# Ledger of designs, part 21: VH-VL binders against Rho GTPase-activating protein gacF (gacF)

Target 1, 176 residues: Rho GTPase-activating protein gacF (gacF), of Dictyostelium discoideum (Social amoeba) (q8ssn9r234to409)
Amino acid sequence: EPISQSTEDYTDIPRIIKMSVEYLFEKCLLVPGIFRESANAMELQRLSQLFEKGGDIDLSEYTDPHCIGGLLKLYFREKPIPIFPYDLHKRIYSVLNEEDSNIKVKSLLESGLGKGQFLILRYLFELLNAVSINCNVNFMNYQNLAICFAPSLIQSFDLSCYDVIERLIENYHSIF
Short names: E, the ipSAE of ESMFold2; O, the ipSAE of OpenDDE; V2, 0.75 times the mean of E and O plus 0.25 times the DockQ between their complexes.

## First folded at step 13 (VH-VL; framework fv_vulinacimab)

Design Z4 (from Y2 with heavy chain H59Y; at its last look DockQ between E and O 0.89; V2 from the best seeds 0.00; counts 0 for: pae E 2.2 > 2)
Fold by OpenDDE, look of step 13:
Structure Z4 (fold): chain C 176 residues (1-176), chain A 117 residues (1-117), chain B 112 residues (1-112)
Amino acid sequence: as target 1 above (176 residues)
Amino acid sequence: QVQLVQSGGGLVQPGGSLRLSCAASGFTFSNYVMSWVRQAPGKGLEWVSAISGSGRYTYYADSVKGRFTISRDNSKNTVNLQMNSLRAEDTAVYYCARHGDWYFDYWGQGTLVTVSS
Amino acid sequence: DVVMTQSPLSLPVTLGQPASISCRSSQSLLHSEGYTYLDWYVQKPGQSPQLLIYKGSNRASGVPDRISGSGSGTDFTLRISRVEAEDVGVYYCMQALQWPHTFGQGTKLEIK
């Protein structure tokens, strides 16, 4: 069974990602500059440490969306190995302008990512796509979102990374 | 065979403008990041600017930011460098280069830009 | 910016003898995925630069096996086992770890 057809089992997704994405879906889709605005560095560190230590965390009353957006980016950036392999993005980049590119990209993602990676990325790109749909209000189109996330996901500033991430956000429903 | 053929350049006064062009052939142009690299007379190499395959993402050296604009036309397989507010220190041979990965695997023949009063 | 320092800047060599060029970076060029983003280029007289070595030790297409790149972290070396007349030119190392890409000063290889 292709990973793309698997039921959305988020049990293996890290708590920090689940809680952050859920919060952002519920409260932040219309927030201007979400993911672009700088968060307080001290608050980011506090939250990061809070998640690392574990325990009971409640974001239901949390009032700074930019900190949660920043936390999500920080998580991917600080991973010792990028969640999105550099070589994979290069393969995707090579087919990006071909006919039926979405099908090809989907196939590359399914074959090039582990199940855990795929589920995390699918969940993230679902959020990013939802944010981009509301770009008239939040000013975060798929290009702006790609700028915000590509370096953190791929841990590279290769300009091709932005094209790839942008396409994944824009064509989320066709690819994932 | 991969080829990069440059055009443009020449002599201009300080504060003037020039446009460089690089025509690519022998590969799928839109699938490659392109850069401009320059070399002042008797000096070393300096990276100037880069542009993604889609043309929507660009990078600039601090020395040219705000004055130079890199662009591309994938329908014509060309990358361009618009140079405004030129200074004497911009005098150099300019090269277009293809990013194979992060590295430059192919280079144009170079175009001389001379900024002098 | 990452600073690249080459040594020597001038390299007179006798034909048939070996040559070595050193390149030092101000920070490690090792990526988290194991790639080393250090390249070597040569610019022969009257020509455009051309790629010799990419990612530390990989020879570009058409580059003879007498030319090799080695090193890790912040210290890198380009070696030519037997210098030939066609090797005359200026050699540059370049870091491609981050923007801006930065070059060494260049090493001018000449025949004695």
Scores: ipSAE 0.889, ipTM 0.941, lowest interface PAE 0.5, mean pLDDT 95
Fold by ESMFold2, look of step 13:
Structure Z4 (fold): chain C 176 residues (1-176), chain A 117 residues (1-117), chain B 112 residues (1-112)
Amino acid sequence: as target 1 above (176 residues)
Amino acid sequence: QVQLVQSGGGLVQPGGSLRLSCAASGFTFSNYVMSWVRQAPGKGLEWVSAISGSGRYTYYADSVKGRFTISRDNSKNTVNLQMNSLRAEDTAVYYCARHGDWYFDYWGQGTLVTVSS
Amino acid sequence: DVVMTQSPLSLPVTLGQPASISCRSSQSLLHSEGYTYLDWYVQKPGQSPQLLIYKGSNRASGVPDRISGSGSGTDFTLRISRVEAEDVGVYYCMQALQWPHTFGQGTKLEIK
């Protein structure tokens, strides 16, 4: 179901996102190299197909965090329309060094995203912020995470994407 | 008015080093991705390197990786290209360029680098 | 790398007549949101390159209406409806879909 079809309530987060983020938040904040380390390609394909088919999926005792991290990135990378619009990131980029930049970035996100897009991104960036706070143990600071996620979220390799995603991770609490 | 004023360049022997500089004015420098683009004598344009507004993210053409380093100083509004282990094929006019979205909307005047023995 | 191929490489034209330059990419330059990663530049004699057309068809500031860009996917055209003496120079297309950004070989436009 397209994200653009979201309602005003928060129950339209795709199952694959909700379950992946919950798993990663609950079990993976201290995992070294999370989001950077490669997933096993066969297992990633298997999980992706399980989520696509639906039905009961239980991750409570799943033991491969790098596959869940890879699954999350793959979901965003394969969307026909990027969850983070390219033009929105350029508008955010233009204000990153202004006074009260976080207030301006927050306003741009609120006006530039549909409700479902905003909900999904808030959920994701809460996780990424939490991972970056634990970078002394997991070795994934906000810059490393921006490199891992910016191309998947915006579907662009423009260098401005990294500066924007970095800000959203680092300043999650002020922006979201 | 947007201006990009370049300095540096010159003649150097193979294996030598040069540092190119580009001074920006008329816009909020730190909001823009900057690139270096070169043009060998009588040849076309070739992109060389880019750096994000913060200076923390860079990219290089394969032909210069490990030899060239792009950097910026946002307090001085400058972007620089440190060129090491120079080769004859690095001979070119080097332009600094500002990115709009991805396109190069403003260009410096160019700086000639000649690498020969 | 995305290969950009321009045609013709040399374009002598009579003043007041139209001119057309083709640019072909080795893969589609269309972004999923509908943007086209294709830009055109001109380098006039003794000058730095300057932007003419961005995102496939948008004129840069100061570029006259007689210069236009068109095309989609892999096949693009720069058109000058009436060539003037100031149009002399080398015209380049560039793709920005991927790093490295790559240029066509250039088309040298000259007045006959």
Scores: ipSAE 0.561, ipTM 0.843, lowest interface PAE 2.2, mean pLDDT 91
ESMFold2 (binder alone), look of step 13: mean pLDDT 94; pTM 0.950

Design Z5 (from Y2 with light chain Q98H; at its last look DockQ between E and O 0.63; V2 from the best seeds 0.00; counts 0 for: pae E 2.7 > 2)
Fold by OpenDDE, look of step 13:
Structure Z5 (fold): chain C 176 residues (1-176), chain A 117 residues (1-117), chain B 112 residues (1-112)
Amino acid sequence: as target 1 above (176 residues)
Amino acid sequence: QVQLVQSGGGLVQPGGSLRLSCAASGFTFSNYVMSWVRQAPGKGLEWVSAISGSGRYTHYADSVKGRFTISRDNSKNTVNLQMNSLRAEDTAVYYCARHGDWYFDYWGQGTLVTVSS
Amino acid sequence: DVVMTQSPLSLPVTLGQPASISCRSSQSLLHSEGYTYLDWYVQKPGQSPQLLIYKGSNRASGVPDRISGSGSGTDFTLRISRVEAEDVGVYYCMQALHWPHTFGQGTKLEIK
């Protein structure tokens, strides 16, 4: 069974990602500049440490969306290994302009990512796609979101990274 | 065979403008990041600007930010550098270059830009 | 910006003898995925620059075996085991880990 057809089991997704994404889905889809606006550095660090220590965290009453957005980016950036392999993005980049590119990209993601990576990325890109749908209100289109996340996900500032991430956000439903 | 053929350039007064063009062939142009690199007379190499395959993402050296604009036309397999507000220190041979990965694996023949009163 | 420092800047060499060029970066060029983003280029007289070595130690297409790149972290070396007349030119190292990409000053290799 292709991983793309598996039921959404988020059991293995890190708590920090699940809670952050859930919060952002519920409360932040219409927030202007979400993921682009800088978060308070001290608060960001506090939250990061709180999650690392495994403490009881409740974001239901949390009021700073930019900190949660920043926290999500920080998590990926600080991973010792990028969640999106550099070589994978290069392979995807090479087929972006081909016929049936979405099918090809889907295949590359399924074969090039571990199950855990794929599920995390699918969940993230679902959120990013949802955010982009509301770009008329939050001003975060595909390009802006790609700029915000590509360096953190791939841990590279290669300009091709932005094209790849942008395409994945734009064509989320066809690719994932 | 990969080829990069440059055009444009020439002599211009300070404050003037020039447009450089680089025509690519022998590869799928839209699948490659392109850059401009320049070399002042008797000096070393300096990276100037880069543009993604889609043309939507760009980088510039601090020395040219706000004055130079990199663009591309994938339907024509061309990358361009619009240079405005030119200064004497912009005098150089300019090269277009293809990013194989992060490295420059192919270079154009170079175009001389001379900024002088 | 990452500063690249080459040495020597002038390299007179006798034909058939070996040559070595050093390149030092102000910070590590090792990526988290293990790639080393250091390249070597040569610009021969009257020509455009051309790629010699990419990612520290990989020879570009058409580059002879007598030319090699080595090093890690912040210290890198380009070696030519037997210098030939066609090797005359200016050699540049370049870091490609960060924007802006930055070059060394260049090393001018000449035949004595």
Scores: ipSAE 0.907, ipTM 0.947, lowest interface PAE 0.5, mean pLDDT 95
Fold by ESMFold2, look of step 13:
Structure Z5 (fold): chain C 176 residues (1-176), chain A 117 residues (1-117), chain B 112 residues (1-112)
Amino acid sequence: as target 1 above (176 residues)
Amino acid sequence: QVQLVQSGGGLVQPGGSLRLSCAASGFTFSNYVMSWVRQAPGKGLEWVSAISGSGRYTHYADSVKGRFTISRDNSKNTVNLQMNSLRAEDTAVYYCARHGDWYFDYWGQGTLVTVSS
Amino acid sequence: DVVMTQSPLSLPVTLGQPASISCRSSQSLLHSEGYTYLDWYVQKPGQSPQLLIYKGSNRASGVPDRISGSGSGTDFTLRISRVEAEDVGVYYCMQALHWPHTFGQGTKLEIK
């Protein structure tokens, strides 16, 4: 049986992720509907291509947070192998309601992810946790964020994905 | 052993309501997505609704959206289907089913719902 | 919605002979990690459906090795290498990659 032929390895934080997450931390924690609202498709594609080419990019005066949020999701969705393995999420799902579940979840992440995957996910989930803390202003609680991000991270619409991603957002500090 | 035991059902007029229940045992109920699947008399299978282990995430077939509500009580190990505004085309045997890795690995015994005037 | 099409819809077979059921989806069922989200179920007379094959080719617990699944993308086959009397029932394929999950029309297997 063939498995994925992609061997993409996450050895460091890609520039697109680092710059997008930094922008969103600086500009977007109070933006209503961040990650939920649609991005302009043409602008999203242009930014994606600029990062791919390795061009000189400066986001310091960029004014469209929804495009940067969309860019972040697009990056994960387009990878040939999901950054969050499907089988790993099923293993995590099976322990979500056990005693000391967060300790078990942390252990499963440590054993099931490569170092680069873990680093990128920790960086991302720190942002998502921060967005959820401000949900009274931005209207994006941890459930809303799980709906927006689980399909991109796991590349699946299985309902178990949402419960898993939700836990990681809400309990970021215990798990990462 | 895994068991799904269903209750509810019966005869109701169009526009009426019924509530179906499915009691689970033999596994950690809250770790599993649950679905309802129905089968009209003499017809094939049709997925109706699903609910995540936490109960916070649900999905519905278009034909029942807005009329049916799936819910679960993890303290009682039950999944329920509240069916409102029933129509003749909702007449079917309704099964509850547990999700494994994208498959329905265990099924209840089925509950007949008949909607007729 | 993803349309699942089975053939044949009626399958009379002689005991001891092979049987084959085709299932086609209107959309690819291949996940980006290379897994196929196609399941097979049987509903024996008077019973609830039972899982036979999951993820295209994996046999569920208790399913004999004479029953197998194969295929990829949009074309799938359930094969019974030697039909026994206990195999009588209606066989359904189902896709589990896309919402809503959808079933084929069913194939009724009978002993002739």
Scores: ipSAE 0.433, ipTM 0.795, lowest interface PAE 2.7, mean pLDDT 89
ESMFold2 (binder alone), look of step 13: mean pLDDT 93; pTM 0.943

Design Z6 (from Y2 with heavy chain S30N; at its last fold request DockQ between E and O 0.68; V2 from the best seeds 0.83)
Fold by ESMFold2, fold request of step 23:
Structure Z6 (fold): chain C 176 residues (1-176), chain A 117 residues (1-117), chain B 112 residues (1-112)
Amino acid sequence: as target 1 above (176 residues)
Amino acid sequence: QVQLVQSGGGLVQPGGSLRLSCAASGFTFNNYVMSWVRQAPGKGLEWVSAISGSGRYTHYADSVKGRFTISRDNSKNTVNLQMNSLRAEDTAVYYCARHGDWYFDYWGQGTLVTVSS
Amino acid sequence: DVVMTQSPLSLPVTLGQPASISCRSSQSLLHSEGYTYLDWYVQKPGQSPQLLIYKGSNRASGVPDRISGSGSGTDFTLRISRVEAEDVGVYYCMQALQWPHTFGQGTKLEIK
């Protein structure tokens, strides 16, 4: 499915997300610096175009985890409408320090996102949580992952975005 | 009722250190990104540093990176700026500011820092 | 860094007449979800800066209707439809699209 596909198509998980998350889950939880290290720009463009064309894509022999990590971030960064709305993150930010904050965060996500958007984020954050659990080997803790992903998901560099995304990674099981 | 009250300015020799503080009241402090913005005498505004509500995420202007450290104490509702290795070009009035979304919706009264022999 | 350029830098205005201040950015400030990352501040004599306009065109609390912000992409205008004595001060535009957030040079508005 093309990277330029509209946000309304979040009702189904795009193939690029499914295949990237599966690859990363299966092969990359122990890769040092995953999501932090840069992808080769030409190879990233090549893969992006390959997914855009459709057809039968097989990543079983693919050998560059940083390119797959980059592809996943690129997908979210280039959506015309962010998967994670700016105003929703501000509402979540306002409750992060309240009692029962994770219950309130979960409620805000459920009311503020469409079903497909929620499913995509749950899928992604399951992966990010798993990466963070292995941070002794891959060196990517909750904070490092928030720095890598918040700008792509929310399409904003405001510092509140990092506090929000960090919470979602760290408390995945309570929130999603 | 939102108030930002600053302290800690003064005269310092080049190479010296100074700590600025900004005490917040009238709002839930730890829900807000805070910044420092400075204004050299007779000059315009320059953003200096920002810190997230948790205190875990920060940014610095290139001109101060490695010399200044922003921090906050959410139990005391204060944001602080530790300024080390001060230079003459750091002479300015320093303002603390609260972020709305990305914009600065409330400002402190300003604190003068003078770096001179 | 995003460069912000204001014009004019000095703006003498007859009391009761309109005033306009131009601000130009080195790149578009229209971004995700249609937000415009441009804000305006005024610093009145002897005071701290105060927010006037945020997100391109929204008035901050207490700002009178005679002060408005407009513009698109890279070109922005602050307009005061009828200047009053309280409007004396230095006006700054600021972009918040990227770190570091950067200000224009300032426009000093004076009653002539």
Scores: ipSAE 0.831, ipTM 0.913, lowest interface PAE 0.6, mean pLDDT 92
Fold by OpenDDE, fold request of step 23:
Structure Z6 (fold): chain C 176 residues (1-176), chain A 117 residues (1-117), chain B 112 residues (1-112)
Amino acid sequence: as target 1 above (176 residues)
Amino acid sequence: QVQLVQSGGGLVQPGGSLRLSCAASGFTFNNYVMSWVRQAPGKGLEWVSAISGSGRYTHYADSVKGRFTISRDNSKNTVNLQMNSLRAEDTAVYYCARHGDWYFDYWGQGTLVTVSS
Amino acid sequence: DVVMTQSPLSLPVTLGQPASISCRSSQSLLHSEGYTYLDWYVQKPGQSPQLLIYKGSNRASGVPDRISGSGSGTDFTLRISRVEAEDVGVYYCMQALQWPHTFGQGTKLEIK
């Protein structure tokens, strides 16, 4: 039943992810409610379309962090196939509480993901980890970030998704 | 073997409270999402609430939101349902159920909750 | 919420004869990864519900070959090729695509 993921879709880090993540790293680590606050729907759509069409985009002077955060989530949600396979998250979930879980999780990610997928996710979780470090200012801890991203990444509302994503954010340095 | 053994329940007046408990054995408890499902007398099944393995993520049916609280103690392999502000329509047999995946692969024996004046 | 509609609600069957239960969902239960999140349960008299079929067509452990699930999208069917006395009970379909999980009304299978 599972549909095979397209390697072409995840072989490289897309421009939209690179630019969004870079912007968020540089300007948004201390923004309260980053990724949680709603963005303007029209602006999100505009940006999304602009990236899809390969338009010339410059975020250096962009001033709405919530739109960029929203754009990043939207990208993953709109993918026809989730970047984080459901079966993979289930396998990770099954070892989440075992000894040397981080090593096991890392192995599962590397074996269960294409190289491009892994790189994208690693880059994303690097950002999310950085955001979580500043949760005293931005109020986005591991749990809040998991709530924001798990449904988009895995395209599932299974509650186990949140536990997995939370752990990956928290233990980013040990897993990735 | 997997076992889910329920306790609690009983008769309570409207506005009262009850706590249900489900003790799990035969599997690694904290690696499974758990749910409560209820069945009114002579009626069908209704999902009530779910909780992730860590216990940090929960979901509720609209009919019980704000009144019921699902929790778990992984050190004791138990999942609980605190039911407050009970109503007559909450009268049902309540089942503890394990999520094998999205589906419920194991069920408790059920606990009767009767809300009546 | 996804509405699940079963038919029939009452199913009297002669022993050895086949039985069929229909389940319809108000929206597609197909996931982006190709999974079909439709399950079938049976509740036998005086017992807790038990899983029969998961993800549309997969038999749970211990479920005999004479019981099968089929369908896709919004239309699903549970079939029993030859009904036995032990099949008496109420059958429920359930969607697990999204919260809240929702059940059909139930189909009561009885022996004539």
Scores: ipSAE 0.927, ipTM 0.958, lowest interface PAE 0.4, mean pLDDT 95
ESMFold2, look of step 13: ipSAE 0.788; ipTM 0.897
ESMFold2 (binder alone), look of step 13: mean pLDDT 93; pTM 0.948
OpenDDE, look of step 13: ipSAE 0.905; ipTM 0.946
ESMFold2, look of step 19: ipSAE 0.670; ipTM 0.864
ESMFold2 (binder alone), look of step 19: mean pLDDT 94; pTM 0.952
OpenDDE, look of step 19: ipSAE 0.901; ipTM 0.939
ESMFold2, fold request of step 23: ipSAE 0.735, 0.804; ipTM 0.877, 0.901
ESMFold2 (binder alone), fold request of step 23: mean pLDDT 94, 94, 94; pTM 0.954, 0.950, 0.953
OpenDDE, fold request of step 23: ipSAE 0.923, 0.922; ipTM 0.955, 0.954

## First folded at step 15 (VH-VL; framework fv_vulinacimab)

Design G1 (from X6 with heavy chain G100S; at its last look DockQ between E and O 0.74; V2 from the best seeds 0.77)
Fold by OpenDDE, look of step 15:
Structure G1 (fold): chain C 176 residues (1-176), chain A 117 residues (1-117), chain B 112 residues (1-112)
Amino acid sequence: as target 1 above (176 residues)
Amino acid sequence: QVQLVQSGGGLVQPGGSLRLSCAASGFTFSNYVMSWVRQAPGKGLEWVSAISGSGRYTHYADSVKGRFTISRDNSKNTVNLQMNSLRAEDTAVYYCARHSDWYFDYWGQGTLVTVSS
Amino acid sequence: DVVMTQSPLSLPVTLGQPASISCRSSQSLLHSEGYTYLDWYVQKPGQSPQLLIYKGSNRASGVPDRISGSGSGTDFTLRISRVEAEDVGVYYCMQALQWPYTFGQGTKLEIK
């Protein structure tokens, strides 16, 4: 189910991702070590369960940014199937150093991902790119963010995963 | 044809340093993760270190962490292993290996490193 | 670390007879996408290791049909039908599920 949408549409993005990403965009872009600092495991679990149960959740007054960052990572890590397919990562890796790589990568993402996957990833990488822009304050550059997310997204420890994720973060605007 | 040609190694005293090099040819070097694997005399294989295609991401076995440094020069199609604070237990034949996905599809010829007083 | 256990460690075989090597992992080597992070290597006398089987059951290029890999989860087997003289060497299983990559102890295949 490849994606052919040219406009941003987040209607198919899960509530947990929408709320987490929105919170992080609004409040956490300048937080030092965002996504890197460990969150309280109990709190993460509490929030995760709360979202799973479909309860009324309000993050507007939430004060632990690291927990929300952790929650976002946890969501991807706990998916039974990785949101970023391993084979897709391999294909992207193979063209990463070619001419017009961004165009090629974009094409691979659009053809290799379902609509839902693409929208979620696009939204996520928009956030990660925004975070990286503020790396002088939050100390989270492309590499650090790749380290934080690559294992959760691809559910692999292949070192090539980090190169791919880093490139997607860095070149978000050209790829997505 | 894919080739991995190793150089370096030799005899060194404990606490000394050595640098291993592996020159790659026959493929787009920067598109592959590279590893070093070693084999002590009469023993089995032990993974030592890995480096991503970009060279920006590395991983080390606990036994060598803080002492060994893996690096690569994609302009020269080489992967290197700088070994510092060498110990007797580091004595081994060291192999460079190319990752195809996660497994090693090509290996160098090996380089002997002997750490002895 | 994932512990890889091979058996037997020594495998004397008569030419033309089959051989089987077992490899067990302390954790499942099955990926969420169905991949198996188990590979087999052979090191022939005086040579570098070479890939035999990848992802549990796929033969590497040049590997004869008489060599096969099977298994799932934590139990894996390398089989050689009709052992030949060229099969002499030490065989290793390896997991690549997580760092550090770990090898089995090795199985030395010899001709009786």
Scores: ipSAE 0.879, ipTM 0.933, lowest interface PAE 0.5, mean pLDDT 94
Fold by ESMFold2, look of step 15:
Structure G1 (fold): chain C 176 residues (1-176), chain A 117 residues (1-117), chain B 112 residues (1-112)
Amino acid sequence: as target 1 above (176 residues)
Amino acid sequence: QVQLVQSGGGLVQPGGSLRLSCAASGFTFSNYVMSWVRQAPGKGLEWVSAISGSGRYTHYADSVKGRFTISRDNSKNTVNLQMNSLRAEDTAVYYCARHSDWYFDYWGQGTLVTVSS
Amino acid sequence: DVVMTQSPLSLPVTLGQPASISCRSSQSLLHSEGYTYLDWYVQKPGQSPQLLIYKGSNRASGVPDRISGSGSGTDFTLRISRVEAEDVGVYYCMQALQWPYTFGQGTKLEIK
């Protein structure tokens, strides 16, 4: 029943995630306040419903990056079970300052997530890392991004969630 | 082996300031969320503030927000509560507490703060 | 804020007899992954609070089997099957679903 044991929902990246992350990579690494600025709520709901109904959706000419950023967060927040299991984040939290902590964190992710969950999170955190690298222009460092994403990914307001997500953004390349 | 040893209480006038300290030992301090919880004389428990293991993420009860500041020094294994603009209603025993998941598995001995004119 | 309501607030009990303390939350404390954001603490005379029950029904280390927690959703019960002298104290439930964490008013258990 934990989502961390499911491989059925995440064997391929859902198209809402794939298309949103692709758009954000291509168009939005330099957008000020990306993920922090509010999206228009009606437009956000409209796009969410379009993805749920399927069909061809083309974002190549779409011009509202904050709505796409909001769509990505909304997707994770509304999952019936969080993509990032609560117990997994606590296990990661317990080793954050141990010797070889990033090796231990990597091992915990690999053993604690289904293959599909791991692929989705790797794809997301690659984007978040890239955004943070451009923080001189977009004003979104890894701490700001952790605040924006941790509640959506883990569906918890526990303060340990922020430290864990921050580590995964900052140390993406050694962990994923 | 887990110990939380508190200091820094006392008597202060309304509008004054105090700093509470909690020294931790017997565990890897920097990987634990810490809280302050208070108990007014003859009353129940009230959560006050929490701080993440890194010290970068905090939360406060509305009654103390803007007046109290939680902080930690992981090199000294201490969590601190700076209390400014104190009011009579802040009179309480203050406990530091360690989080396991969300729940408080270890508590300090308590430090009395008395705010009176 | 999530409001936590305990009853009774005063609980005199004869040694060896059972005791039961109720705690109700203003909203469900059940997590989608099956965890319950409800914990119980006891504050014995002259002492700091100490953890008794976590995640609704799990006993903390050193807590005897005669003490148990049950319930889900919004209604929770702490039970002591046989009260002993060491059980005297004030019992608090706490929710950790959301900030601020909130406690019930406390239930003072005492021997008659």
Scores: ipSAE 0.680, ipTM 0.858, lowest interface PAE 1.2, mean pLDDT 91
ESMFold2 (binder alone), look of step 15: mean pLDDT 93; pTM 0.951

